# VH-VL binders against Probable ATP-dependent RNA helicase DDX59 (DDX59), part 15

Target 1, 164 residues: Probable ATP-dependent RNA helicase DDX59 (DDX59), of Homo sapiens (Human) (q5t1v6r416to579)
Amino acid sequence: NVRQIILWVEDPAKKKKLFEILNDKKLFKPPVLVFVDCKLGADLLSEAVQKITGLKSISIHSEKSQIERKNILKGLLEGDYEVVVSTGVLGRGLDLISVRLVVNFDMPSSMDEYVHQIGRVGRLGQNGTAITFINNNSKRLFWDIAKRVKPTGSILPPQLLNSP
Below, E stands for the ipSAE of ESMFold2; O stands for the ipSAE of OpenDDE; V2 stands for 0.75 times the mean of E and O plus 0.25 times the DockQ between their complexes.

## First folded at step 6 (VH-VL)

Design t08 (from m4c with light chain R93D T94Y; framework fv_maftivimab; at its last look DockQ between E and O 0.89; V2 from the best seeds 0.00; counts 0 for: pae E 3.1 > 2)
Fold by ESMFold2-Fast, scan of step 6:
Structure t08 (fold): chain C 164 residues (1-164), chain A 122 residues (1-122), chain B 106 residues (1-106)
Amino acid sequence: as target 1 above (164 residues)
Amino acid sequence: EVQLVESGGGLVQPGGSLRLSCAASGFTFDDYAMNWVRQAPGKGLEWVSTISWSGGSIYYADSVKGRFTISRDNSKNTLYLQMNSLRAEDTAVYYCAKDYFEDYGLWYFDLWGQGTMVTVSS
Amino acid sequence: DIQMTQSPSSLSASVGDRVTITCRASQSIRSYLNWYQQKPGKAPKLLIYAASSLQSGVPSRFSGSGSGTDFTLTISSLQPEDFATYYCQQSYDYPTFGQGTRLEIK
């Protein structure tokens, strides 16, 4: 049971919007899982979260070794991380982590990836929220996003609804 | 007053080593990621390496990986590049560049030093 | 590696002309593209970041546009001090620059 929220956010405004979400006591339920589509972006955004918000943040992507992933999983279970920034490649064991808040910083290039990413929320019948940032770079998926989200009762951005 | 000043360039033999320094002034050095960008004579720009504000994240171009080491000393407002196993194709002006990691994109280089020339030849 | 290709490699123009330089990425980089100006013997200077944002202190005759893979730098009314080499740079992944466009006096 995932509450799906779609926000119109231009690329240069995404970090500010993420920090607003992380500072919102009603939305912030650690650990928060943040998805980006670039490995370097995951590392840099994780550093920025630590620097600006003071939250314990770590990145996960395919260049992290199996031993590094095991150490991150152990740290997550021990409460060492409040924000995890990932490219979607979490690896065995980490894929079992269920969270209450997912932020799709970058809208995935396919609806299959979108569904997989928001599926990290609400496992075992838990309630949770998935917030996804979109802009004109996702135009080809607008119809599929609307088809997926409209039945949930969530409000869609005017920019999405008015797109031809 | 806001500036980056490189030093340590010079002539070195193939296979040799050289250490570059970049002294920062006029801004809070430990708030920003720092970069080395090079330019071979008459050629374009090539990114070499990036180090995060804390030194916790370090990245290298494939052409220098395993040979170059970037580091920083935030207490001295200084960036370093240790260059080992130098090759003729490493001949270039090396620029120190500040990464302005704000709400305007992933990163961009808003402040550059004047550069220091590294020549690798016999 | 994301490859950045600029067009043209060089162009000749007169003071007062409208000049357009293009940059193409080998894959989508969203809006994470920057433009630099480099004069002979000098370090590069940031002109535009995030595809269309003008850097403080840069004249308003410079503008940028584009998203995804295709980007444009425009100089609306060329001035004598604008003759230089221009580089695009993507910041979506590990930084890569275009090969440069040399703007020459006609």
Scores: ipSAE 0.552, ipTM 0.817, lowest interface PAE 1.8, mean pLDDT 87
Fold by OpenDDE, look of step 7:
Structure t08 (fold): chain C 164 residues (1-164), chain A 122 residues (1-122), chain B 106 residues (1-106)
Amino acid sequence: as target 1 above (164 residues)
Amino acid sequence: EVQLVESGGGLVQPGGSLRLSCAASGFTFDDYAMNWVRQAPGKGLEWVSTISWSGGSIYYADSVKGRFTISRDNSKNTLYLQMNSLRAEDTAVYYCAKDYFEDYGLWYFDLWGQGTMVTVSS
Amino acid sequence: DIQMTQSPSSLSASVGDRVTITCRASQSIRSYLNWYQQKPGKAPKLLIYAASSLQSGVPSRFSGSGSGTDFTLTISSLQPEDFATYYCQQSYDYPTFGQGTRLEIK
């Protein structure tokens, strides 16, 4: 079962919001997956997480070698990293059973991607949480997200509900 | 006032080396990724290199990989570009540019220096 | 690399005109598109980021639109100081710029 939370977060406020989430004892359950759009963003955000929160963080994206990616995933499963910032490079079917929190830092590009990303939690009967940041720059999937999340009983941002 | 000031440009022969500097002021330098972007005379803009706030992440354009080295000294609020094995096609105005977002780079360049001219010619 | 193609490469317009510049990406870049203005002998200046967000201090006559592969920069009423070269730039991957659009006075 995946608890879905949709937060309205403007781009300049995303980093700070992420830090708040990572510092929330009720939400932060390592290891945490943070999904972003850009490779550089992944690297820099991971560095920021380490700098600001002190958490062990690493990034994963297509610019890293296959060996590096394998080691990162292994480290994730073994508890070497508390936060992994990832682009959409994690293959389907990858069993990340230890992940209990996913943060879609950037809005997924499709509902398939959204389902894929949030599917990283809540496996094997365990409860997980998926937090997704949305704003005016990510309007394309507003209705689809609302349609998917509304039946779960989750509270949606007023901005999303009032979106044309 | 926020400002970037490039220096170190000049005339150099092919195969030569040159080191550019970019002095930053008016903002927290070590919170931002920094970039080099160049522009050949009468041509468009070309991204050259990026370095994260800590220097932990570095990126180069294919055209300069293996020849150029980006670095920074946060204690001096200075960005550097060491250019080796220079070629004629490296002739350009070199700009240092600040990333828009702190600690999360999206390659938005909201602050540019005045540029420094590098001429590679025999 | 993602290729950015601007249209037109150059155009002439008069003060007060509505001007539109188009930028096309070789693949989807979502909303990671920025617009810059450059005047002769000067550094580029950020006008628009994230496809439609107006940079602080930029006049409201400038606007950006688009997503995916097709983007547009619009100047609603051209002013004398707007004659310059404009560049689009994608920030979805390693930065690449359009070839530029030179806006000249008619």
Scores: ipSAE 0.142, ipTM 0.750, lowest interface PAE 2.3, mean pLDDT 90
Fold by ESMFold2, look of step 7:
Structure t08 (fold): chain C 164 residues (1-164), chain A 122 residues (1-122), chain B 106 residues (1-106)
Amino acid sequence: as target 1 above (164 residues)
Amino acid sequence: EVQLVESGGGLVQPGGSLRLSCAASGFTFDDYAMNWVRQAPGKGLEWVSTISWSGGSIYYADSVKGRFTISRDNSKNTLYLQMNSLRAEDTAVYYCAKDYFEDYGLWYFDLWGQGTMVTVSS
Amino acid sequence: DIQMTQSPSSLSASVGDRVTITCRASQSIRSYLNWYQQKPGKAPKLLIYAASSLQSGVPSRFSGSGSGTDFTLTISSLQPEDFATYYCQQSYDYPTFGQGTRLEIK
């Protein structure tokens, strides 16, 4: 029930690829949930999204206060944000948010987390897309990614397929 | 041509104040997060503070919270560090450092200034 | 905070030697590990980012490897200009640096 797209994107090119996705009328269905590894990355990427695309964007990570997280969740439920950039700390409260697009800007560190992150798409009976950026920093997971995604018929990057 | 140049270091008494400046040239200053990193004489490196390209997000090491204020003036291509309530432990060379990534950042310090020395002693 | 421990603290080597310096994190930092070179009286210079990616203008004799908690910087054939202090730094969370490894001429 989730369309899984895997893109080979080197770290310096990731932000440009994200902006292309956010401008793509076929892919962009707000709110968009973007996963990153690092707290600074979440904050600064969210700032960049807002300034460059004009979309309303906010970040969530573990250093946000409980009050801040509650206000962000309320804003997501009320449709105040078009793009949410999060570390993997998102709680079960976001299961109530209906998202049509997840972007794993950074590939998560385990396949368990990958499954959880893409599973936030299409909940509550909706179709959805998960787009994941990958490069050699995630080489440990290439076999597992291929095993999960290849049977779906999605085209995998040749750089992933050519890795031992 | 691409460079960062710190200034404003000197000798101050404990409890005193000092303002550091970092002049940037040869790159688009307002596209990058900027940082202060310090090094006590004969010691290792310690991150001090980060400010986002717009100034919208600011971070401090625990050792300086409440005493130091980072700021930037993008019209002057200049980064600042206001240091108040200085302590002997703040004695160090202070470096200005640029984040590698345009329009966001991950603490990859790809360009450094020459540093400016701050000495806090009676 | 994530503590970074380098080994050895100092090392004597000759031109042409192959040198390895290790860096260990107190918790997994995935591949968010950078290496810097610092010569006396100079600012640090970025060599390697993201554990294994070579910064532009850095000679190919430098390489980085590792993930998780254990990382290695390798210099395949020392040159006279490589005698310096080397620092690792994690960027997974608020940055912390290793204590440094001083590489001296034997």
Scores: ipSAE 0.501, ipTM 0.835, lowest interface PAE 3.1, mean pLDDT 88
ESMFold2 (binder alone), look of step 7: mean pLDDT 93; pTM 0.949

Design u01 (from z5a with light chain S31R; framework fv_zilovertamab; at its last fold request DockQ between E and O 0.60; V2 from the best seeds 0.71)
Fold by ESMFold2, fold request of step 12:
Structure u01 (fold): chain C 164 residues (1-164), chain A 121 residues (1-121), chain B 107 residues (1-107)
Amino acid sequence: as target 1 above (164 residues)
Amino acid sequence: QVQLQESGPGLVKPSQTLSLTCTVSGYTFTDYWIHWVRQAPGQGLEWMGIINPSGGYTSYAQKFKDRLTISKDTSKNQVVLTMTNMDPVDTATYYCARLDFDFSGEYFDYWGHGTLVTVSS
Amino acid sequence: DIVMTQTPLSLPVTPGEPASISCRASQSVSRYLAWYQQKPGQAPRLLIYDASNRATGIPPRFSGSGYGTDFTLTINNIESEDAAYYFCQQRSDYPLTFGEGTKVEIK
């Protein structure tokens, strides 16, 4: 019951697109979980979200201590954060949380990780949305993405469909 | 005009503690992360550590973790590098640099001029 | 630590011709790769960030490409002022390691 939206977003345009999503009253349903592929990038993106949108945001990744990570996850469940930016190496704690919106700011390196990340959506309520940013840097996964997303009825980007 | 300026002693003796200050101006101190990089004479660049002045978060290269502290003084717009137990192999030019970001990415766009620290008896 | 390997370490060049420098990471650093120029007695100058974005004020003869583990800095139409050291740096994972540097010299 996860609505899977695939957006073609070049790397320099990703932050602007994220802020548009977070400002969209129809899409933004806090708390939002944002996945990135870089620890420093998670910290910086979380700060940018808070500065630009005013939303309460925090980052979580493996450079943070286990105690710190547990406290952040507890805070997410208790409503202390509207946006959490994560690298995805969070283990058991993240597996238990559910949100209404996931944004894969960076496309995961495997379809198994993609499925895990979008699985954070839809455990609470009937609907959830996963939005994934994709570009040529993910081309080796294009066929797999198309095969998974086509049955959901979502429109795939033409740049993905026209890729050789 | 964004400016970073390193200051501190040019000469320290072995086993002494080095204290270098990076003083910044032309922007809001707490808005940007600062990293420290050193360069031994005739050698390449070596990343030492980074600080977020907003919350004081730091990360250090493993090589330096036991003797390096990066701290801040928000009232003076300063980041301070403290390194204990200096050795002649630590002779280098020390730079601080600002991590900037915009919608297109993140990058180290402003560097100080560097300060040479010689560790010698 | 992610090891950044630059080749060549020394690059003699002729003005007016292109040159390129390679940077290879020991594991994927995605797009998170920057290039710097450093002249004697000066701080590094940012040329390229996030693999391919030219920094403000950098002439278009400098370009960067690559993703993952293999990256290239290209200098088209080498000018004599381009003689300098060039370094790559990754920011994918701590510590934010640099390559060893490439000395570009006019033949």
Scores: ipSAE 0.610, ipTM 0.844, lowest interface PAE 1.7, mean pLDDT 88
Fold by ESMFold2-Fast, scan of step 6:
Structure u01 (fold): chain C 164 residues (1-164), chain A 121 residues (1-121), chain B 107 residues (1-107)
Amino acid sequence: as target 1 above (164 residues)
Amino acid sequence: QVQLQESGPGLVKPSQTLSLTCTVSGYTFTDYWIHWVRQAPGQGLEWMGIINPSGGYTSYAQKFKDRLTISKDTSKNQVVLTMTNMDPVDTATYYCARLDFDFSGEYFDYWGHGTLVTVSS
Amino acid sequence: DIVMTQTPLSLPVTPGEPASISCRASQSVSRYLAWYQQKPGQAPRLLIYDASNRATGIPPRFSGSGYGTDFTLTINNIESEDAAYYFCQQRSDYPLTFGEGTKVEIK
């Protein structure tokens, strides 16, 4: 049920590519869950999303207090946010949110984490999409990515296929 | 055309409260985050904290959390650093810098010239 | 806090030589590493951001590399004006932290 898309995106181009995805009427199904590998980056990316696209965006990470995370969950349940940027720790209660689009803005450091993150999409028979950005920083995982994704019929970037 | 300028007292007595302002010009104040960094004479750089002037979010280094507040005055295009209970070891040049986080990347591109604060009796 | 360790702390170089400064993080900071130049009496100047991207106006002789925990700033064909302190900074986690600084001296 999860359409896995792997895109080659150099680090400086990632924000532009994310904004293109969020402005794509076919892909955009709020709330969108965006995973990043950096707490400050989560805060800054959620702000950039709101300023550039006009979408209601919020960040969630461990530096935010339990009270702040509870308030964010309440807002999500009330439809106050269309994009959630997380470092991978969403907090309790966020499993109540139906997600049809996950964007791994940063490729996770392990395949276990990758599977866990895309697993937020396509639950309960829903069709969903998981888009993951990769580049040479993830080279150590290229074989495992290809092994996981190739059987699904998804097209892989030539940069991934040509890297030993 | 983009400018950041720190201002405040050059001398502070021990136990007093320090108030520094970072006045910005040449861009939209609320579109960039601002952080404060200090540097003791002959020493390295020490990050203090950061503010989002639009949303008001702040984050501080643990060392300063109990006595540091960073606030904003949008009508004056200013970020204000307030630190209580000043000590001679707080003698340093204090810098503000803006964080560009828009479409083109995330980095501290413009810094103020710095303001020296001496803490002595 | 993430500790940033720079080596060497002092680096004498002759004009025209390459110079390399290393920065090591106590835990992975991904690509979120910046390099700054500071001359006496001046504010820090951004040289490199996100490990390898050169900031606006910075000469091409400056380059950065690395990912995760190990980073290098390289100055090729060093010029006399490059005598300064150089600092690395991580922005992966709060609080943001700097290395100790490396003094580059032109001999």
Scores: ipSAE 0.462, ipTM 0.811, lowest interface PAE 2.8, mean pLDDT 88
Fold by OpenDDE, fold request of step 12:
Structure u01 (fold): chain C 164 residues (1-164), chain A 121 residues (1-121), chain B 107 residues (1-107)
Amino acid sequence: as target 1 above (164 residues)
Amino acid sequence: QVQLQESGPGLVKPSQTLSLTCTVSGYTFTDYWIHWVRQAPGQGLEWMGIINPSGGYTSYAQKFKDRLTISKDTSKNQVVLTMTNMDPVDTATYYCARLDFDFSGEYFDYWGHGTLVTVSS
Amino acid sequence: DIVMTQTPLSLPVTPGEPASISCRASQSVSRYLAWYQQKPGQAPRLLIYDASNRATGIPPRFSGSGYGTDFTLTINNIESEDAAYYFCQQRSDYPLTFGEGTKVEIK
């Protein structure tokens, strides 16, 4: 079961909002998976998370070698990292059963990717939470997001519902 | 105040190895990634690579992967660029730069003054 | 690699008039587009980051717009001191890449 939370967050406010989430005892359940849409962004955000929150953070993306990525994933599963900032590099075959919180820092490019990313939590009967940041730059997916999330009973941002 | 300064030989012979040093001051060395960018005379900017001073992770442009190495010396607050098999086409002004967000979330750039490297026999 | 294409490469402008430079990415770079100004003998200087945010100390006459693949740098009320090269840069993916540069000249 995945609890889906959609938050309207302007781009300049995303980092601050992420830090708030990571500092929220009700939401923060390590390890946390944060999805971003650029590799360097993942690297810089991971550093920022570490500096600002003090949490053990690492980035993962396709620019890193296979060995590095494997080691990072191993570390994730073994609890070496509290936060992993990732691009869409995590394959469907990965067993990330320990992940209980996913944050879509950047809106996925498609609903298929969205489903894939939020599917990293709530496996094997475990409760999970997926928080997605959305704004006008994701207008293309407003209807699809609403269609998927509304039936769950989750509150949608007014900006999303009032969008033509 | 944040300062970056490139240093190294201004002249390199063809086939020789270039070594440039970027000395950083005014902030915690390991807090920000360092880029190397070069610019041939009268030409545009070309990104070469990046290093995370914390751990030493690097990424290079494909063009330079076979002959470029970026390393760090934390004890000296220095990033070192090493490029082998230099050619006259590599004649350029070489910059090191910090391009990142501060704690307030604002994006800042800090560039060295650049150092001209001429490759000639 | 993401190719950044700037147009025009040369832009003569009359003082007081606006100048617009286009930057097109070969694929979407989302908001991760920066604009730099470079004057002769100097290092580049950040003007705009994340497509539309002015860097600290940059005057309001400089503005950036765009998202995805098409971006524009606008300089309103061009001044003599604005004569320089301007570069766009994407940081959406490795390797980072720059546009060819646009030379803004004052007529």
Scores: ipSAE 0.897, ipTM 0.953, lowest interface PAE 0.5, mean pLDDT 95
ESMFold2, look of step 7: ipSAE 0.600; ipTM 0.837
ESMFold2 (binder alone), look of step 7: mean pLDDT 89; pTM 0.893
OpenDDE, look of step 7: ipSAE 0.866; ipTM 0.937
ESMFold2, look of step 9: ipSAE 0.579; ipTM 0.846
ESMFold2 (binder alone), look of step 9: mean pLDDT 91; pTM 0.917
OpenDDE, look of step 9: ipSAE 0.000; ipTM 0.563
ESMFold2, fold request of step 12: ipSAE 0.546, 0.450; ipTM 0.824, 0.784
ESMFold2 (binder alone), fold request of step 12: mean pLDDT 89, 89, 89; pTM 0.890, 0.886, 0.900
OpenDDE, fold request of step 12: ipSAE 0.000, 0.000; ipTM 0.584, 0.577

